# Miniprotein binders against Enhancer of translation termination 1 (ETT1): the designs that were tried, part 25

Target 1, 377 residues: Enhancer of translation termination 1 (ETT1), of Yarrowia lipolytica (q6c872)
Amino acid sequence: MAKRPLGLNKANKSKKKKLDSAEKAEKAVAKEISPENDESAEPAPALTLDADEEDDMGQLESLYKNWTSSERDSPRILHGVVHECDSLLQKAKGEGLPARFHEIYAASLLDLAEFADKKKPVKKKKVKSDDVAPETSDMFVDAALERVETGLEQYPEDAGLLFVKSRALKQDIDEKMSAVSKEERKETAKKMISQLNKILEVFKLAQKHASTVTPAQLDVVEELIELSGALESVVKQSDISETTLVACEKFYNEILASEKDENTVKKAHRGVGTCKMIVADSLLDLLDDDDEDNDDTVELAKKNLKAAIEHFQKSETDEDGEFMVTLAETMIQYGNLFETESDDQKKWYGEAVKRLRQAQRLGVGKYDEMILELEDD
Below, E stands for the ipSAE of ESMFold2; O stands for the ipSAE of OpenDDE; V2 stands for 0.75 times the mean of E and O plus 0.25 times the DockQ between their complexes.

## First folded at step 9 (miniprotein)

Design x5
Fold by ESMFold2-Fast, scan of step 9:
Structure x5 (fold): chain B 377 residues (1-377), chain A 106 residues (1-106)
Amino acid sequence: as target 1 above (377 residues)
Amino acid sequence: SKERIRELMKKLLKLLERIEQLAKEGDPEKIQELEYALMLLAFLILRLKRHGSPEEVEELEQAIERLEDAIQKLEEALEKGDPETVEELDKEIWELAREIYELSEK
């Protein structure tokens, strides 16, 4: 309940109000969602703490690691992290905390948004007296943005904070898109394109200042690619994803050149493969019956799909059945570009069948009908 | 304009074939920058095919010619077993990839 004390020196009243509002939102949101989970929840799982008694940041890192190493399907650990952050803020009493503190705090608030209710469209007057939902996901996103900006005021070039800002801005777009009526969706999406460009600039700055990259930070790149495609489908402009793909593949290739961590390298290969696949799709969308350049365009699409397959194969594992389906789909798309019943088509359909059968053995789904069609066609 | 774009696309396809051979025979690490540059060229071809200006076509042509030269020099250095020249060409290719990246952001 205690408000963080401010310095005696003059501060902007608007800035003070913004920070106070963010802190209140953080506490209110955490408080409102916690009881619902506590009522039916089992006791919190055992947490691993490797830090010394006097190492507050080490203890916070250990708590946060329990979240990042989990399946991320329960908000209990996140509530614990936020509680620890609140305690450290109270203990600091206006003294600077490290960039990593603000990063963990903001990331945890952002992740809590997944477990909160969305804002709903305006109801007809006859049903407006329904009980009001106390917390919404947009409050968590707003709190995360305010927290990351607080950190960036002190640490403007911190890569971790910049990556969290990129992710929070992406979630802000998702919240705004889900809060509007069907009639407003296209106009809102047009406004969100400007925010996507801003996200890309923040992401580029984050990458410039990063000395190492974690798998979690690479997931931001994948989410940006998906967001660009979603906005493009609503606005019906085919160029939105182009700038995003250029920035993202550059980042993946820099990771492949410099990183040793096998999991990070595999994620980067999957990222490059996805970029190549999207380029191929874009090329194929330009085909026209009357265009004599179609053969050259198809060959370029084939080259990109082949490169995608090779990158995907470098990231393939015996246990990832869902990814085997993605690889199989890419192989099918590639095979479709060859003449019907050609040796090349049969080869790539055969490779796809192998992955589909393995995915089926791993329990990912049933592909018997698709396999039959690929083997006979 | 359309004929020049068509010629550039054919040159790009030839460069892709040469990079595939380098990947099979050489060090994959040495071709990462070239693969990246080729993806950027694909986007530039897509843009120029829709609404390219003569100036943009000329810039793309120059970029493809420089990549062709760099790939030729890299092939020769690998055949001769000259690691110092290969290292120098990697840096030149990185600078070229960056120039292409900046061209694509225009």
Scores: ipSAE 0.086, ipTM 0.579, lowest interface PAE 5.3, mean pLDDT 72

Design x6
Fold by ESMFold2-Fast, scan of step 9:
Structure x6 (fold): chain B 377 residues (1-377), chain A 106 residues (1-106)
Amino acid sequence: as target 1 above (377 residues)
Amino acid sequence: SKERIRELMKKLLKLLERIEQLAKEGDPEKIQELEYALMLLAFLILRLKRHGSPEEVEELEQAIERLEDAIQKLEEALEKGDPETVEELEKEIRELVQEIFELKEK
């Protein structure tokens, strides 16, 4: 489960725990999925389609809706969507298809990358042939990018295609970074910074032409923040995540100004809060280096943490225990910046305790020790 | 350089307080670009604490001065209730933010 992007330069214990958890998760996935591998795909189950069979696009939309409304844990649905796209492409002789066709096709190819093996074939050079079916994660991402560019050549201002392009470009960075040797990692990361900036431009263009933005489309913005921190750690260049944070916060605020969907608005508030919290963390990290100018840095960190808390509170729900823990941690961090046992510190520790108790009631975890430390000092 | 950097941080904090006040009294969406510009300047100032030159300090001083001027003009336009001037200042602020992004990339 994704947590706050940390920039990965805190205590070695945190890094070791993350590495151990990742290794255990990989082994669990391999054990669970590998024995069930059946390369002979059964015929796709008969799905209920709302559209007339003679309405090609309506039929495709209904099939794609089965994917987007599902738990998104069955690649079989996506294979069905891609198969239907291939059939429509042959029927149309490759022309006269709407932007939405290219969007669904590209999005489905991109989503299939998540289920594909991460094999790195060096024998098979890059080809743009329709005769080549993608088999690995990187091949699905490449196919998605090619499809979205085909659509954008015909529909350069289509918001849906631009949103899929931004997501595909982000996934492309992930694939390239996971495939590169340790020796080439820094040079590859430097090249990926250029692509990171391109993603921001594409997302901004998509937002300009969109009438509405979904919560899922905002996932790219959160992932860009995490990715910028990861790239910064590899290249040892501090301005990458700073520039990305500023741009992402601006995008979230533009969403807040224009969007009416309450779920998208809540997600944007969480996004702004996360940006403010990351800025505060970066500022507080500087306190370890120079004690002479700490007062000004602490004051700036306080302003960012208070803003983070206010945005997080606007996105609170009674059922999201994991978010209550995130909010409580932010409140504790803010309280820590006040004088010991001051009224302000007691207020924010008290607010944090309320969220921790509620998260515990929701079954998220056990926080008894932390609550005692906050209440009894 | 340390004394100049300290002075820049203090000016930045005062500008942030003025923006917070403007957000309470006016339309926060109209001035959010000023907040982003100040955040970029904060990161640039912090970078100078680690590894900066007198030329870079001068560039940041000029950027902060331009933002002070823009904030003052915006405060005056909002007090007078002049929507045309507010729109002109919004455009000027967008251009200033773009110039600050270019300073960052240098």
Scores: ipSAE 0.194, ipTM 0.655, lowest interface PAE 4.8, mean pLDDT 76

Design x7
Fold by ESMFold2-Fast, scan of step 9:
Structure x7 (fold): chain B 377 residues (1-377), chain A 106 residues (1-106)
Amino acid sequence: as target 1 above (377 residues)
Amino acid sequence: SKERIRELMKKLLKLLERIEQLAKEGDPEKIQELEYALMLLAFLILRLKRHGSPEEVEELEQAIERLEDLIQKLEEALEKGDPETVRELEREIYELLQEILELREK
């Protein structure tokens, strides 16, 4: 068997995500059971404000910056931001507020959804009411969507609002797919494909109107790729995965053509590399030993893997062990397509070994057996 | 029709190579849309290999032949430095790509 196992990185990511989710749930329960511990631990740290005293928006920006620059592991700052937004709404009675106000408010509501419980709906109909504060993740997503639409009614071409809308629509799909019964799953997935296509249009419009794009604004693109695959698996006769992959690669390449922020550019390189790796994997998975187009398809897969490696190398950092495993995996797949014991195969296996060793040193996993195999079995 | 699928994949690789060469000689952004379309076309070829009708394969063969002709004309227009002809060919290629995407959806 010349092909090495694909997905070393996926196994580690899946395990880590499950552990993180369980840890967060336990932590949230512990905080509710022992509120005295939070109180006896010094009061919530004072937020840093660097804005003019009479500049309401400058103060809101400073509060929100404290959230975006934090570890984002506590909803306390977000509750403070939402409270300030509510105060500004009362003061202005909904008039004269800029696009940025609606963006911060919607984004904060959306981020609060990550800390909220997913409770079973008690009623068949979900009714939105201004008199009811959001309590569950779907209610926060709904509130965020309502706020972003309010902003877009006044500022239809605002890039910030459009980026938040794309993220909120994606989270709305996640909420609906996780809540649906097995019997309704296929019909719901078909409706969600339509919403995914809408998200692609919204993101394209956001990027068109943006002067700059942040790494955080680009986060949704990789999530759309993963979501498209999940939806396609439910709706067997859909091309949404292929169409989404092409659209997402285009979004990343538009960043590479215009953006100057180093972190956003690095993220776009990782994104393009991932898209090309998925293409190569799909091509290789469809090959049989007796395929008549084997050689040509293998050459197309090689081209995509080589491009993936080049993009990944431009975004490589010495401290990102999980990414080193992804890069090593891509290098191994590429090496596998060359003649056994050729100079090309040895070169790419050697490069993969370097990344696997560094990933082990960073505690990402154990790859001793794979390294031994790549270094002459 | 296995031989027909193999020939389609060979033609696709040749078109991709030509587009990459054009990108090296000119503005790469302007040719990138063609690369995206060729990747969607590769997936369509692989799906037709498993479940495509002879009629669908013939329609795809005709579409690729038209695409080869348009790319040849685009190469010639770029060598001559004729921006108006380049824009007209880009529009024709876009229209052809929409036809190919309709085959994918069906």
Scores: ipSAE 0.346, ipTM 0.730, lowest interface PAE 3.2, mean pLDDT 78

Design x8
Fold by ESMFold2-Fast, scan of step 9:
Structure x8 (fold): chain B 377 residues (1-377), chain A 106 residues (1-106)
Amino acid sequence: as target 1 above (377 residues)
Amino acid sequence: SKERIRELMKKLLKLLERIEQLAKEGDPEKIQELEYLLMLLAFLILRLKRHGSPEEVEELEQAIERLEDAIQKLEEALEKGDPETVRELEREIYELLQEILELREK
């Protein structure tokens, strides 16, 4: 970060970056402390009042917006948000704070978990009262969950709080899975499947009470699909992901029915496509190598792959090379289910080649050998 | 048992074709719950192919038959332009979904 001329002094670049981030957070706090800077933020009462919770929320929103609009690569702004939340909580003595306050507070605590050290699996500590232990990732997740529950006691149907709760519960599963020994992994995974189902119900309730859903809120659904697959691989149950996958596809389709935001709609189409692709893969895994008649299973897989391709194409953009590779792979899988050298196979291999070439032009990878095989075989 | 599972798969494929036709004729939003039910039925058929018992096959057959009846009635209601019947069938389909989920857990 050398945007401005420096003196001749040799400064530590990592420290300078940290100082720049701290100065930005301090300036954001200073701006929020001075209501005169923005007339729209300063309401009429000016006799003699010590607190204005509406002004305080406006200041908190502005500070949090600095985080959500940033590169999100420094925890300094988040510490500033949490500090402001602590201040407001103390002024209000826990009374009269809106759902949005609890949402911002919980979300900030949860985001801080990404910058904290992971919990190490250690036995119970006997006595260490003279040292201050640094906060760990699991402690921030626990704090976020406690804050969300406090907000939900007062605002049980608030969509924002419910979305943050679903994200925090997902992160809690990640923390618990990473903290266990290899020998305890299967038993922990079995317990986490129950928690995964609870997250699906919380997300369903959040969606029901939401007037709109953002792309960031839909990211939780994608993460739940990934988590269900990971748990299934550990427990080796053939169907752990089935209920999760069905529920997630339903969430995406409800978004497609209700949302008008182009980015959210594209995200939902990609989600449905991914669900259909996973179903097709599961169907193809059932093909019996013992010369069994698999025609019906193949036809069902074809229907799911075709649906996946259609949804993926509706979310396609000229600049997303990684997605072009995903779409191409799906097209290749679909083409593989047709007769060798058929017009249908050639069509879908040809469509896949177009996406692979576009991905290469965007610098995603090199697919020259695969392209040759698809065009010549 | 295996022959019965194949028959159920063929019925599922026919139901998917009917839903695809409904999507072309009408409101795609109204068929979302039918698509979810078919996905759940597909997973049940897959589970039965691996660990099929005669009792589970019979339960699934009954569920598919009730779903076929509901889809036929929904097709008729959409052709007649009867929104009240459509809403009633959507509720019936939701209840059937809950029954299918219970069979799945077993």
Scores: ipSAE 0.103, ipTM 0.582, lowest interface PAE 5.1, mean pLDDT 74

Design x9
Fold by ESMFold2-Fast, scan of step 9:
Structure x9 (fold): chain B 377 residues (1-377), chain A 106 residues (1-106)
Amino acid sequence: as target 1 above (377 residues)
Amino acid sequence: SKERIRELMKKLLKLLERIEQLAKEGDPEAIQELEYALMLLAFLILRLKRHGSPEEVEELEQAIERLEDLIQKLEEALEKGDPETVRELEREIYELLQEILELREK
């Protein structure tokens, strides 16, 4: 089929975003470590007094908020949060700590895994590490899972803890897949499929008990779709991604039915659109080239792409240039399924051009060559 | 065999059109579950077209017939305004989805 996808390198784009965020995080941490540097007139006792007025959980929430409001590219704030959690455990002797304590502690340990080395030193392979502080990414993920389970033993229906558990289980799959040799990847991937299904159930349970779902908590659903594809490519089973897509689309639709936060609703619409777009691509990839008649499968793909476009349009904003490119790509894919030079093809290519021009106005990239191709007579 | 599979895909397209019409009238949850069942059946049709046995194709035909029956019953229940029948059909739709997932394991 003559598909015209845009040649967007998502990996390179993510890398640039990470570098930009790291610079901002370093500046934020440096500013926090250098108190009164820009305000030499302020006495140190006033800053100390303000800190002393907060309760233990209030202080922990403030530290964690510094992390969540940052670009999340520096581990320094996270080490501070974990240190405060350790202090609170000693002070409370493990009693009377709320679900939120265990959630912040587990989430911080999990986030630290992204900054830690993935290599395990030979000496540590022969040592029982029950009481050893985490140093590698897999150790941080294991510590996060242990902490979230400790919290869930006391608060089994806490949505926050269940959301962190779903994220930690996903990271655990990533760690286990990275730690094995090429010869062991297929057998490990087969075992990870069961854990993938468990993540879906834990996320659904978290959503059921949540009064609201944040856009960040919804990110794990998008990551599950990518993970299912990666596992499928290793195991060579064609149905893993299909069942995951259906389950993820169902989660997004349940959120659309229950959630009222505009940012979460917008993200859920984008999620449904993405699932329908991937379904359409999968249907087209399964076409039998030896058959003379694929029209019915193409029509089913068209229906999925049209639905994807409608969901994307419900989440469309004039300020999101990156999303305008995604919407344009979907419109181009849809146009490609119509007769060459037909009125329908011209209509959808025209709609795609409008979004590409808007993306260029917002500084996302240059699409002049693609626009020229789509506007050919 | 290939002609039989082609006929099943045509039948699914007609069923999808009926589901789209129902979406304007009724229970969003039941309708979404029917759409999920239909999409999983479409993938199964394409997979069995390349690697399926006659027995597996027969099981697929039975699942598609059950999907058609459930769509017809839901259309009738929504037209008559019968919430008890709609709730029973939600259960039957869930059972069909589980049956389709089991067919995929083979």
Scores: ipSAE 0.375, ipTM 0.778, lowest interface PAE 3.2, mean pLDDT 77

## First folded at step 10 (miniprotein)

Design v1 (from u0 with Q46H M53I; at its last look DockQ between E and O 0.84; V2 from the best seeds 0.65)
Fold by OpenDDE base, look of step 10:
Structure v1 (fold): chain B 377 residues (1-377), chain A 98 residues (1-98)
Amino acid sequence: as target 1 above (377 residues)
Amino acid sequence: SKERIRELMKKLLKLLERIEQLAEKIEELAKEGDPETVRELALKIHELEYRLILLAFKILRLKRHGSPEEVEELEQEIERLEDEIQKLEEELEQLSKE
């Protein structure tokens, strides 16, 4: 009898709480951003004028570099970047702008969408016609998509534009899922699952035209896997988007076969491990308590969890306590598929406990109750 | 039908074990072999593994509501994968002798 999964579903619930905690932050920032010309605005940090002031694109690159190198806690710099983009667009009459212009502009709009209010599901309340609809995050994502498509019309093979397009398409799914009514949520999620593969194809096209893939670009693929799992949870279909998951795993294995950068390789191992874990979870979700032939499915889930652990161990770092928790969870799940009190179960629980204790030492959480439960078995 | 589906899952697990053994052999070849050949073989093993995983889900779906015709299609798909795995085993065995 497989032990019931110990309640480590709290970590997945913490991500769910970040979605719910976004509702509470809504109340505080409803301060009127009246553009009060309060003259006391500290001078914008001196643009390190490494850009030739005469190069309009060099100035834009400098502004964007200032954003990307910042703590990214305020949209102020982004509004400066977007304003410069609009100025350049007007100067150029929309023509003769480089691919990098469209990339920076689209990327900056996507980053602005993170600071904007989420579109609320339209309850059929008569919106009075005269209220200027507040700028919502979906509007910035739509504008980013339009900008990147405009760039790709001129530069269809530009890797930077294609990467931004993949990010924009992912973020558009998040916006659509946020704006959808509770009644339509399941049907919208089904449609969005079918788009994940298209995003991955855009990403692969970007990769094909890029010289190298960065770790930050791989985060988009990780987010696609997470989004797949989230959408599947909404759909409550036993049918994994096997196609997206398998395509992501294939993508990461292609990176592992070609890349030598240690951070890229670690990210790719995490990616493969996550795919293997989701495969295992979904196999376990297919178990029927009344089916005598579950052993083969459990064996297949064990193979995937073992592979997940092996990939995660190749990407483990002594400072990443959050990832240690993920690895510990995977080890516990693998241990749960062994016989109760078996040497294998004890081994994997012991390896999980080591990582949980390390994560606690790093200040990531408290697992004392769970450590006790794993040691008493 | 249930017995045929059970046999399919057992065949699939055996094919996965063969793929695991091929992966180990490729990791050994990666020490001394041509990097491009090793890469191509590694990608082919991963492709076969993915196809087997997808097949596992199809088999598990058929356990719930499968037709005899769908079971026969999966039997043929497993036979094709077995033939591809056998070819890859033979190729690796040739490369290990050079």
Scores: ipSAE 0.570, ipTM 0.857, lowest interface PAE 1.1, mean pLDDT 79
Fold by ESMFold2, look of step 10:
Structure v1 (fold): chain B 377 residues (1-377), chain A 98 residues (1-98)
Amino acid sequence: as target 1 above (377 residues)
Amino acid sequence: SKERIRELMKKLLKLLERIEQLAEKIEELAKEGDPETVRELALKIHELEYRLILLAFKILRLKRHGSPEEVEELEQEIERLEDEIQKLEEELEQLSKE
């Protein structure tokens, strides 16, 4: 696959990747377990911790810690957390509850959404349903958004609530995109693209108030980048996606300049690399096959891909075979921009082959066919 | 106008290469230099890079159609970026002598 025309191959690959990632996200949300089915299960057992058992918030914190420390393969503990939240809310009538209560409640509802069924698109002519509508993933996300906004009305600067808000807003986009018909998809995606910068600003405000950020919290920024690409694949290219991409890269570089935690720094390097790769793809999408003066644009794309590789290499380990494949794919993309059978193209295909072989030795995938194609003269 | 747009992209690439050289020197400075100075220089370099990338997209959109006023605005932005890069190059040269 090495001897492909520049631009055409990259554009097709980028468009397919954006569509595939959007479909995977929708399928993950659609596989959530229904809370109705979980209510037939046994209630979550009480766990003993050092917290005061009579302290309502201490009890809630202990229960939530048991959830976050668990394997998270069942919603049983989550149902216990939400039931305790409902009890505290009813006892207090909503008055005087701390920011942490609202944070745990909203976060738990978001986590429950991952176990719930997705809302099915309603066709004009549908079979009759005798069943009560089950609680769906979008209903949990909506409830989480209502809870976080209630908390923010009293605690507008609380970092925990702002982090949860950014998660909830991002997941709300996923739910809205999965719920619309194909004829509405483009218009809905256009509206959702315009909201991506809002979500990033909420996240940045949360980080400002927290003074730090965890690798897990950074998942939202990575998801914004992925979502930006998925939404753009549905609509025509616009400067909105480029602005979001640059804003995310800027944020990752701010993290690299100030954070010292190795896992956070590594994730930020991977974030910058991803942004630079997407910039290169977007530049190549603007190529006109009839324009003989594409050399400058290709050179700019090369610079971004080379920089992406350098950032990825700073986060590379000998034990992460999945990332070796990601880096190898980037090296192949870079090699594709060189003259066919040039020394530079062969060099970068060779670097990719080295990493594909290492990933294969670690049990990550089978690349013998791809390796043969990359080494084929 | 079409020739001016092509020249803008060529100048943009030259400026990006100068930014890459500055980034390399800052990485060397980070090994023994003052941490806050290094951090501030790195952020300045990244900001210049962001402006160049966004400018590249504007130039590419104008390749097919652009008014003389739009082209002049892009030319002025490139000149401002070049001046900022030159000042940063001089600042880094002073730091490397110490």
Scores: ipSAE 0.604, ipTM 0.862, lowest interface PAE 1.3, mean pLDDT 78
ESMFold2 (binder alone), look of step 10: mean pLDDT 81; pTM 0.777

